# VHH binders against o14958, part 38

Target 1, 349 residues: o14958
Amino acid sequence: LNFPTYDGKDRVVSLSEKNFKQVLKKYDLLCLYYHEPVSSDKVTQKQFQLKEIVLELVAQVLEHKAIGFVMVDAKKEAKLAKKLGFDEEGSLYILKGDRTIEFDGEFAADVLVEFLLDLIEDPVEIISSKLEVQAFERIEDYIKLIGFFKSEDSEYYKAFEEAAEHFQPYIKFFATFDKGVAKKLSLKMNEVDFYEPFMDEPIAIPNKPYTEEELVEFVKEHQRPTLRRLRPEEMFETWEDDLNGIHIVAFAEKSDPDGYEFLEILKQVARDNTDNPDLSILWIDPDDFPLLVAYWEKTFKIDLFRPQIGVVNVTDADSVWMEIPDDDDLPTAEELEDWIEDVLSGKIN
Key: E = the ipSAE of ESMFold2; O = the ipSAE of OpenDDE; V2 = 0.75 times the mean of E and O plus 0.25 times the DockQ between their complexes.

## First folded at step 19 (VHH; framework vhh_7aqx_2)

Design E3 (at its last fold request DockQ between E and O 0.82; V2 from the best seeds 0.77)
Fold by ESMFold2, fold request of step 22:
Structure E3 (fold): chain B 349 residues (1-349), chain A 124 residues (1-124)
Amino acid sequence: as target 1 above (349 residues)
Amino acid sequence: QVQLQESGGGLVQAGGSLRLSCTTSGFRIDRYAFSWFRQAPGEEREFVGAISWSGSTTDYADSVKGRFTISRDNAKNTFYLQMNSLKTEDTAVYYCAKSKYRYFDYTPSEYDYWGQGTQVTVSS
């Protein structure tokens, strides 16, 4: 999305105990930045000013939507923050109806605009034609669920829709009421299928029909795919979800021929090892994080113009990277599996 | 239907302890704030303490701060009031209440659903 120049109009409101009820009532969707106190330190002042400008720009771009933008100072409004349930400074919260969603991603205007636009949409997308089935099947890099129900009035569809609200916008929920679509997808009445990213076959969630709580529990238990994409809108939450103190990290630029090829090899490794609960490969497309490329190259001492795979220690950020020669000869799936086995067994760290 | 039911009230000696429970149904316990209120004979219903939607922030009336603790068990759809170092002034009917909102406040008008109350009597 191409962003206009910030026009200088104040759209972000500072909340206090005297105005917060009116502001919260005015908007069904509200983006709230719970920020650290701004001291006289020039570094923290500049960092805050940049984030404030980001929020003002997002508010400007989305002014045609009914979205409120607000800030709460953690020290000046400590009593208000306590009432609102906020205790971690520097967090962004999205208030949608009775839902409170913590945004744990990159604080950037384009990331926030797309995140908020996704949250405006209905939590469940309805599939009613063969072409829509094909569009559904093309989505490979997200966790997605699809269910077949009698109608929108079904108690089982309503439970599914309520479960979808827990995970919006990170996990994609789809439904059909059409027998033809259900036949194409091999769905039984009131059955929900769960699709792990990059896998060819879904899992039918056991013990249909389901309550909301059963669906939420199943999805929470299956949130760590064998191959998962790091996304700007959830990057900090994903990074905090390590296995045994490490991340296996793969850099592959999808738009680059070598990166695309390496990603296809990673998908095959993931398919062959999806039953290993100790394996989750974190795929990073450097194109998603243009401002972090230089930082990663310096920190990890690697060249992101080429595919890379390594292991990163979450405690001290030490890392070890697989040796990939400077030619067009990418590792085979077997070579990757052998390297991964060495990582998981502790021979590499 | 939204329902709240208090339990655990009774007679206790001054200096003693008592734990009240509020069992809930018909709503998502982690989307709303909750509070305990109490009402002594001839008095207005007064705020005792609250817990936010996140469960991570609480607040208490000055008269009970340091003696009472609110907690929540999401798996049981229940929240609790642990009352320690009880005084005769704590004698009242105790009510649990659901806020309309994710946030809590201190007046009864901010709460849309209430339990029936449970009597706590602190003897000297």
Scores: ipSAE 0.693, ipTM 0.916, lowest interface PAE 0.8, mean pLDDT 90
Fold by OpenDDE, fold request of step 22:
Structure E3 (fold): chain B 349 residues (1-349), chain A 124 residues (1-124)
Amino acid sequence: as target 1 above (349 residues)
Amino acid sequence: QVQLQESGGGLVQAGGSLRLSCTTSGFRIDRYAFSWFRQAPGEEREFVGAISWSGSTTDYADSVKGRFTISRDNAKNTFYLQMNSLKTEDTAVYYCAKSKYRYFDYTPSEYDYWGQGTQVTVSS
């Protein structure tokens, strides 16, 4: 095992009015860091350098892929930034063909590499075997869609593929052209099923066959799950998707028996309340965010070695947490539901 | 088939306001930049303003900065040019144009589709 290290080669290019047309033409996939001007302050410089070197490492690791990496200085290239449609400094964008995807996650090399690798893939994954069906079924913590179509040349599949592009790579789209696979999944021709995270049963999207617009609209209307996992690759975007200025947050380490049990209880609660549009629980596995564990413990005054559930104000980080005894007894689904109800009613805030 | 159609032009007194519309079809408006150009009699077509693919950024010619505003309605596939504090020198045929790319530019050659234009006349 040998982890990659910066090899001394600079692969990230500064984008300017002089070269941007050439660069955009050269790359079908372009990672663009739109950054604030670099101050003469030493700390600011080091912070910038850290991000730069992360991108360099990502570029190095993905060198065999046809991916461009560029930076745009917001001050030096203000006019260019306007031309390109970027106005949020500090943001990372991926230009894929005629699409632009904003990366709003942890700015870490491993996270970015994984994100980009996912994005390089086709927006729709084809399921063609029973084993792949099993793999599909094991995905529980993503929104996923699957459709059965006549062939890749089908108008309806093409619409499905176009719809998938709107949500890649955050929502997973699957398709099959195989009758056997379709039967296994109980799919009819041109049917698309929508799976909410951690739910037992999919929703068959009504009124097949579908246009791109119909699919996109449906997904947008259903893209806030009752229970969802916070992921490093989209953590900031997820956090910005609060309800009424609050998040119901549940900490549980899946690899820990108590955490696992607690998560299963949360899943049950979510399933029982999936019809409530006002409920969205954010599950955070501390193992996914080791850099934030100490910060959360300090900020919320909780022990993340234990399962926790609370309500957090997104503006000032004020929070109220459910009292869970320091014993092996976790709250029942009913107890959690009651607590959540109190939160939603404003009794707990 | 890509189509662009301008509307809203007319006669207005100096200091007045007009709002031009450009109705579009046949392409995804969120993937291309759009611009407004104008051409006065005997003059070359000149850049007025542009809006990026994201709709988050705009740019304007110096002559119209602070007076003109470009916006779009995604649901209606329509772009707008709000013209305030109009001057006699603003008299021209106004054209809506689709950029070949996600970015806008200031030269007409960077645009692949144009509307038929709408006449704006500003009287003294």
Scores: ipSAE 0.827, ipTM 0.952, lowest interface PAE 0.5, mean pLDDT 95
ESMFold2, look of step 19: ipSAE 0.666; ipTM 0.907
ESMFold2 (binder alone), look of step 19: mean pLDDT 87; pTM 0.887
OpenDDE, look of step 19: ipSAE 0.517; ipTM 0.823
ESMFold2, fold request of step 22: ipSAE 0.690, 0.662; ipTM 0.917, 0.906
ESMFold2 (binder alone), fold request of step 22: mean pLDDT 87, 87, 87; pTM 0.882, 0.884, 0.887
OpenDDE, fold request of step 22: ipSAE 0.818, 0.817; ipTM 0.950, 0.948

Design E4 (at its last look DockQ between E and O 0.83; V2 from the best seeds 0.58)
Fold by OpenDDE, look of step 19:
Structure E4 (fold): chain B 349 residues (1-349), chain A 124 residues (1-124)
Amino acid sequence: as target 1 above (349 residues)
Amino acid sequence: QVQLQESGGGLVQAGGSLRLSCTTSGFKLDRYAFSWFRQAPGEEREFVGAISWSGGTTDYADSVKGRFTISRDNAKNTFYLQMNSLKTEDTAVYYCAKSRYRYFDYTPSEYDYWGQGTQVTVSS
């Protein structure tokens, strides 16, 4: 995205006791930055300004949308913050209707713009044509759910829609009321299928029809894929979702032939080991994180021009990487699997 | 329809404990803030405590701080008021209330639905 230059217009409003009720009523979607007190320290001030300018740019880009942007000073507006239920300073919250969503991704203008644009959409996408089915099937790197319901007035669809709100926009929810579409997707009435990223077959959620709670619980229990793509909009949340204090991390550029091939091998390994709840591979496409590439190369002492796979300790960023000779072919699925087993057994750490 | 129903009130000796429950229906607990209020005879209804939309934040009146605790169980659509170290001054009808908005307030007018109340009597 080619972002415009800041036009000098302040669009981000400081929220206070005087205006918060009006502001909350005015906007159906409100982006709220709950920030630490700004001290007289020059470094702190600069950091704050950097956050502020990002929000201003986002506000500028999305000016044509009915999205509000506000900031809350944790100290100056302590009482208000308490009323609003915010207790984590430095956090960005999105208020959508009666929902509050905590943003835990890269605090960048482009990321926020895309995130917000996704969020303003309906939580459930309706599929009614073959073309849309094809589009649905092409989504491989998201958790996605699809349900077949009698109509939009169905209590079960409503429950499905409510469930979707819990995970928007990170997990994609789809529905159809069309019998033909349902047949093509092998869906029964009130059935919901769950697709893990990069898996060939969905899981039919057991015990249809479903309540909202049942759906939410199921998704929560299955929201850690065997192979998942790191996304800027949720990168911190994903990183915090480690297993036993470690991440198995795979770097691969999908746009690069070697990266693509490596990713396909990873997918195979994941498919072969999808029944192992202790395995979760984090795929990072460097192209998604251009500003972090240098940092990762330095930190992990690896070349991200090439595919890499390693184990990273989340506490101290200590890491061990699989040796991949420069002149040799990429590791086979078997070789990768063996290496992963060594990691999981503690042989490699 | 939105409904709130208090339970758990009764007679207790000073220094004792009670746990009040507010069972709710017609809305999602994680979408709104909730509060407990109480009203003694001849007195105005006063704020006792509140819990945020997420359940992560609570606030209490100074008179009950350290003694009362509010919690909720989303699965049961119920939120609670644990009252410890009860005093005679705590004698009142206790009401649970749903906030009109995602935020809670200390003023009763900011709440759109109320329970019928439950009597709490603390004897000396």
Scores: ipSAE 0.439, ipTM 0.759, lowest interface PAE 1.0, mean pLDDT 93
Fold by ESMFold2, look of step 19:
Structure E4 (fold): chain B 349 residues (1-349), chain A 124 residues (1-124)
Amino acid sequence: as target 1 above (349 residues)
Amino acid sequence: QVQLQESGGGLVQAGGSLRLSCTTSGFKLDRYAFSWFRQAPGEEREFVGAISWSGGTTDYADSVKGRFTISRDNAKNTFYLQMNSLKTEDTAVYYCAKSRYRYFDYTPSEYDYWGQGTQVTVSS
């Protein structure tokens, strides 16, 4: 994405008790930064200024959309924050209609622009043709769901749509009302298929038809797939929600020949081990996180110019990395499976 | 149909405790703020306390702060008001109310659905 230079116009509004009702009424979609108190400490002031500039740039880029940009000071407007229900300082919230959505990703202009544009869209994408089925099938690195329903008026479609809204924009929800599309996808009436990333076969969600709550519960229980890509728009939540704060992390730059080959090996390992509920590999493409490459190399003492796989404790950043002899000598799927088995059995931290 | 129903009222001696419940239906609990109000005979409805859409923030009238606690159980679609160290001045009909909005406010006009009320009587 090509961003213009920030033009210096103030577009982000500071909310107060006096103006918040008027501002909230003005927009159907609001991006709200609930920020820590701005102190006399220069480090904290600089961090706030950088985030404020990011929000101003996003507001400039999206100025033709009906999106408002606001912020609330946690100390200066503590009473307002309580009324609005914000209790985690430093968080971004998106107010869409009567929903409040928490942003759990990298605080960067391009990430926020894409997130907000995705959130404006309908939570469920309708598939009506063979070409759209093919496009759906090509999506391999996302969790995605697809259901077949009688019509938009179906109570089961409405439950599906409400479940989709819960996970928007992180998880892709699709639906069809067309019998031809359903036949091509082998979908039964009111059936929903769940696609784990990089797997050949979906899972038919059991016990159809479903309530919204059943769909939400199923998806929540399956958000730790065997292989998943770390995404800038949700990176902080992903880092925090692992068991015991320990991740199997694989760095593979998809655009690099060795990274591409390593990723293909990871996909094979994931496919062969998808029945192991204890295995979840977090794939990080360093190209997705250019501002973090130097930090990771320093913290983990690894070289991200080549593929890496290790075990990381996200609480204190302790890590152990598999030895790969040189850049052109990648492990086989079997060697990788052996190393992973040692990790899961506790022989490797 | 949006519905709210209070329960748990009754007679209690000053210094005692009582827990009120507000059972809800017909809307999503995590999209709107909720409040407890109370009304003594011949008086206007008075704000008691509120809980936000997230359940993570609350606010209370000065007269009950430190004595009353509001909470939410999403699985039961129920809000609670725990009242401790009760005073005779707390005698009133207690109402739960759904906000029109994700935020709470202190004025009854900001609330679009109300329960029927439950009587709390604090004896000396």
Scores: ipSAE 0.563, ipTM 0.864, lowest interface PAE 1.5, mean pLDDT 87
ESMFold2 (binder alone), look of step 19: mean pLDDT 84; pTM 0.859

Design E5 (at its last look DockQ between E and O 0.74; V2 from the best seeds 0.62)
Fold by OpenDDE, look of step 19:
Structure E5 (fold): chain B 349 residues (1-349), chain A 124 residues (1-124)
Amino acid sequence: as target 1 above (349 residues)
Amino acid sequence: QVQLQESGGGLVQAGGSLRLSCTTSGFKLDRYAFSWFRQAPGEEREFVGAISWSGSSTDYADSVKGRFTISRDNAKNTFYLQMNSLKTEDTAVYYCAKSRYRYFDYTPSEYDYWGQGTQVTVSS
């Protein structure tokens, strides 16, 4: 995305007891930054201004959309914050209808724009053509679900929509009312298939038809993939989802031939080990995080111009990385599996 | 068919404790804020306490602060009022109420559904 320069127009509104009711009624989608008090300290002021500028830029880019942007001062509007149910300073919330979604990703203009554009859409995407089926099938790095239902008036479809709201926009929900599409995807009436990232075959959710609760429970139980891509829009949430205080992290640039090859090997390893609930590999494409590349290289003492795989302690960022000589070929799937096994057994930590 | 039903009221001696429950149906509990109000004979209905949509925020009237606690259980579609160190002046009919919005307020007009009320009597 090519972002325009700030045009000097303030679009972000300070929310207060005086205006909050009107603002909440005005916007179906509202982005709310709950921020700490701004002190007279220059550093604190500068940090606040940086956040504000990001929001102003997002507001400018999305001006043609019916999205509101507001800020709430935690000290000045403490009572209002309580009323609205916000208690964590520094948090960004999205109010969509009667839903509140906490944003736990990179606070960057491009990330927020994309996130909001995804969120403004319906929680369920309807597939009704071959072309749309192809598009669906090309999605490999998201958890995605697809269901076949009688119609949009179906009780079971309604349950499916409600379930989708719990996970939007991080998990993708699709549905079809078309028998031809259903046949192509091998879906039976009221069946919902669950796709784990980078897996070729879906899991048919057992015991159809489903209630909202059953669907939500199933997704929650299966929402930690064997291999998943780190995304800027949820990077902090993903990082907090560690196993036993560690992450197995793989850096690979998909646009690079070596990175691509490494990723394909990694996918194979994941597919071969999907039955292991203790294994979750976090794939990071450096291209998704250009501003963090230097930081990671310094912190982990690795070269991100080449594929890397390692184990990282989430508490102190201590890490151990697999040795991949520059003059040698990329590790085989077997070599990667052996290394991962050593990590899981505690031999490497 | 939105419904709110209070339970747990009764007679208790000063210094005692009661736990009121409000069971709800007909809507998603986690989408709204909830409050407790009370009304003594001859008095206006007054705010007791509230809990936000997420349950992460609560607020109380000064008269009950430190003694009363509000919580919620979304799985049971129920929220609660724990009343400790009860005083005779706490005697009233207690009402649970659903906010029109995700936020709570201190005025009854901001609430669209009410329970029938439960009597709490605190004796000296």
Scores: ipSAE 0.550, ipTM 0.832, lowest interface PAE 0.9, mean pLDDT 94
Fold by ESMFold2, look of step 19:
Structure E5 (fold): chain B 349 residues (1-349), chain A 124 residues (1-124)
Amino acid sequence: as target 1 above (349 residues)
Amino acid sequence: QVQLQESGGGLVQAGGSLRLSCTTSGFKLDRYAFSWFRQAPGEEREFVGAISWSGSSTDYADSVKGRFTISRDNAKNTFYLQMNSLKTEDTAVYYCAKSRYRYFDYTPSEYDYWGQGTQVTVSS
């Protein structure tokens, strides 16, 4: 990512009781940093200044979009904060129309730009040709849903669209109104298919047609796939979503031949174990997090130049890692499954 | 379509308590702020209290602070006004109102949908 140098022009607005109504009214999409009071401490002041410059850079990059950028001091503007009702100081909120979305990702310019660009799109992508079906099928590392509806005016499409808004931009929702596309995907009228990452076949959501609430509950129940990729735009939310107080973490650099091979083994294990509700593997591509590699290597005492898999305790960050020999021998799917069984049974912790 | 309906009003002696309910439909409760207003005969509607879109922040008119509590139940699509230590000055028609916005404010013009009102009469 080649971001321009910040040009020094102030684009982020500090909200007060005097200006907030006018500013909030100007934009359908607004990025709001609800920050802690800036203390006299030099470290805290510098950290705030760095986050402010990130927001200014994002505002500069997106200046031709209809996106507002604002901040609210939680204590200096305590009366305003009371009216606004945000409950977590230090958080970034995205106001899209009448929706409030908490951004729970890395506070970095490139991450935030991509997140905001995803949010200006419609929550449902329409597929109208068989070529677009091919593009849809190439998406393997996301949770995605696709439904077939009579038209955009269908009450069932509207329920689907409302469900999609709940998960935007983290889960990809697609729809078609074209019978040819539906036939290619084996979709029946008003049917919705749910795709878990890296699986060969989707799950047809039972009991069609659906209400918004039924779709939302189904997706919530299936938000912990057997294998998922850690993404910068949701990394803190994903990390907080633990199972039995642990994460099974796999480092595999997709662009490296050994990392690619290890990822393929992980996919096989995930496919063979999709019916195990106690298994969820978090795949981290070190290329997605170049500034965290040194931190992870030091914290976990591992070498991210090569594939790794381990278990991490979410409370204290204690970890145990599988031994993978240096002689370019990756574990077989069976060896990995045996290790995972030992982890899940408590023999490794 | 958005609808609001108050209930729980009635006659009560001074010092007593009432709980008003406002059942809602046609909008998502966690997207908008919500307020109670009241109107005595011949007077303008006055702010009583508000609750934010998140449910975590409330505010009250000085005349009712410490005596009234606003709350909500998202599962029942219902807002409440618990009124304690009632005074004859609290006699009014009470209205629930949905804010146009995620934030609350004190003027009726900030609210786009209103209930029909419920009478509260406090006798001495």
Scores: ipSAE 0.610, ipTM 0.878, lowest interface PAE 1.2, mean pLDDT 88
ESMFold2 (binder alone), look of step 19: mean pLDDT 84; pTM 0.862

## First folded at step 20 (VHH; framework vhh_7aqx_2)

Design F1 (at its last look DockQ between E and O 0.02; V2 from the best seeds 0.00; counts 0 for: pae O 7.1 > 2, placed apart)
Fold by OpenDDE, look of step 20:
Structure F1 (fold): chain B 349 residues (1-349), chain A 124 residues (1-124)
Amino acid sequence: as target 1 above (349 residues)
Amino acid sequence: QVQLQESGGGLVQAGGSLRLSCTTSGFRLDRYAFSWFRQAPGEEREFVGAISWSGSTTDYADSVKGRFTISRDNAKNTFYLQMNSLKTEDTAVYYCATSKYRYFDYTPSEYDYWGQGTQVTVSS
């Protein structure tokens, strides 16, 4: 995304009890920054201003969209905050209809713009052609679901749509009403298939047809993949989803030949161990986080110009990394698997 | 196949009223946002007003705010633009549009589906 220069126009509005109803009436989607009181402290003020500028820029970029941007002072509008159920100062909330979505990703203009754009799309993408099927199949790094339904009027499809709203935009929901498409994807009527990232074969959700609740429950139960890609729009949420206080982290640049190869090896390891609920590998592509690369290198004392895999303690950021020789040879799947086993057994921590 | 068809245009005197209709087919009306645009001769197509998928949110161009009202009838698959207190400046071809999104957009280029338009002429 090419961002324009900030034009100096204030687009972010302070939300209060007085204007709250009006603002909600005006916007179906409201981006709300719940912030702590701005103190006289210069550092705090500057931090606040930085956040505000980001939001203003986002608002500018999305000016042509029907999205509202507001800020709520936690102290001045304590009653309103309570009414809205805000409990964490410094958080960004998206009010979409009757739903409140907490944004727990990188607070960057580009990330927010993309996030919001995704959020204003339909929660379900309809597949009706061969080309669209191919596009669907090319998605490998997201959790994705696809269902075959009789029509858009089907109660089961409606349930599917409602379920999709619970996970938008983080999980992708697809549907088809086309028999040909269904056949190609080996879908039966009212069947929903769940695709884990980087897995070639889907899981047919058992006990079709499904209610909204059943679908939501299933996805929640299976939303931690064996191998998952860290994304800016959910990076903090993902990081908080540790297993036993640790993350197995793999750095690999997909655009780099070595990174690509390493990733393929990781995929293989993940596929071979997909039945282990205690295994979740977090893949980070440095290209997705250009501003954090230096920080990670410093923090973990690793070179991110090369593939890396390690175990990170989420509490103190202590980490142990696999020794990979500085020769053109990457670890084999077996070597990686052995290392992972050592990590899981506590031998390496 | 998504289809939009405008109707209700015509000649009206300044201060008069018209109600435009946009009949939709090929999709559920209650799922998506719809917008009205207009284009006068020699001018760019401009946003007039829009309604969200739920019907709960509407917005209008400043030039028509307070005079125009958008509504919809899901049972009839029809989208409406009630135009009151018409001015000569309101003379244009009016278009209804959608992109099968829940939220409307103010920019014409963001819309994928358009009606053929209906002529509205306001005489002095």
Scores: ipSAE 0.015, ipTM 0.343, lowest interface PAE 7.1, mean pLDDT 91
Fold by ESMFold2, look of step 20:
Structure F1 (fold): chain B 349 residues (1-349), chain A 124 residues (1-124)
Amino acid sequence: as target 1 above (349 residues)
Amino acid sequence: QVQLQESGGGLVQAGGSLRLSCTTSGFRLDRYAFSWFRQAPGEEREFVGAISWSGSTTDYADSVKGRFTISRDNAKNTFYLQMNSLKTEDTAVYYCATSKYRYFDYTPSEYDYWGQGTQVTVSS
């Protein structure tokens, strides 16, 4: 995004016992930074100042939105932090209505602006037209759900909306009340379809109609796609979700011809192996993480100018990478499947 | 509708223990803070302890610190007050309460939803 220069106006409010109730009631959406005590240590003070400037810039960019920006000092306001339920220093929390959402992404202005803009929206997007169906269908790299309900007043729609709140903004929930849209998507009344990223067909969630709890449990049980894109807004949460102490990591720059071709091969492998619960490939587009490219190249001893696939051990950061020689053709889907099978069986570690 | 119901009160000798339960319905437990209050005859309701929306932070009145512990079980929609080393001055009607906010408060007037109370009597 093309961000303005910070104009120097204070927009981020320091919360205290005296003002917190007024500030919390003023905004339906509140971005709260629960920060470590600011020590007299020069390095720590600079690190805090950088994060404070990021928050002030985000507040400036979003100044015409009804979003509050606040900080709570973990030491100066220890009693307030206890009352608010915050015990992880350095965490960023989003308060939307009665929901508290922990932000587990990159602390960067563009990432935060887009995250907050997503949260301004209702948890369920209503699809009412053919054009909106086409836009829905174009989304291939997210988990998404869509349901058909009688109206906004339906108890089944309300259960669906309550389930959507549980996963906002990371999982996309859609609904229609229009019979024409439902027919186009082959949706029956009170039916919900679940879309795994990059798959050809959705899964109809069994045993309609559903309670909130049934929908939440189904989504939780299906949250690890066979192929998933690492995203800046949830990168730390995704990285913590390893399988048996490892990640199978694929670097593919979508905008580069070789990266695009490699990604298409990865999609084919994922489609052919979607029934394997032990397989989840983490796709990283280096363009999404420009500041981490050098770190990854050094840590993994790989060249991100080219597509790469490897296995990373989360305990010791050891990694093993498939040999894709310079100027050679990319591996076939079969060659990738063979390599993956060797990784999953423990022959490559 | 939000409903709170206390149970587990009774007669106990000084030095003994009781566990109070607050069974809830009509809301999500992990979105709101909950508090325990008590009222002795002829006195106003007083704060006993609270647990935040996250379940990770608690606070207690000085008179019960180290003796009382609040916990919750989301699967059972229930909050607990474990009371150990009971004293005769702990004799009161115990109430659970919430305002449907993520934060807790120490004053009864900040709370909109109350149980009917359960009697705890501590004898010498």
Scores: ipSAE 0.522, ipTM 0.848, lowest interface PAE 1.8, mean pLDDT 88
ESMFold2 (binder alone), look of step 20: mean pLDDT 82; pTM 0.844

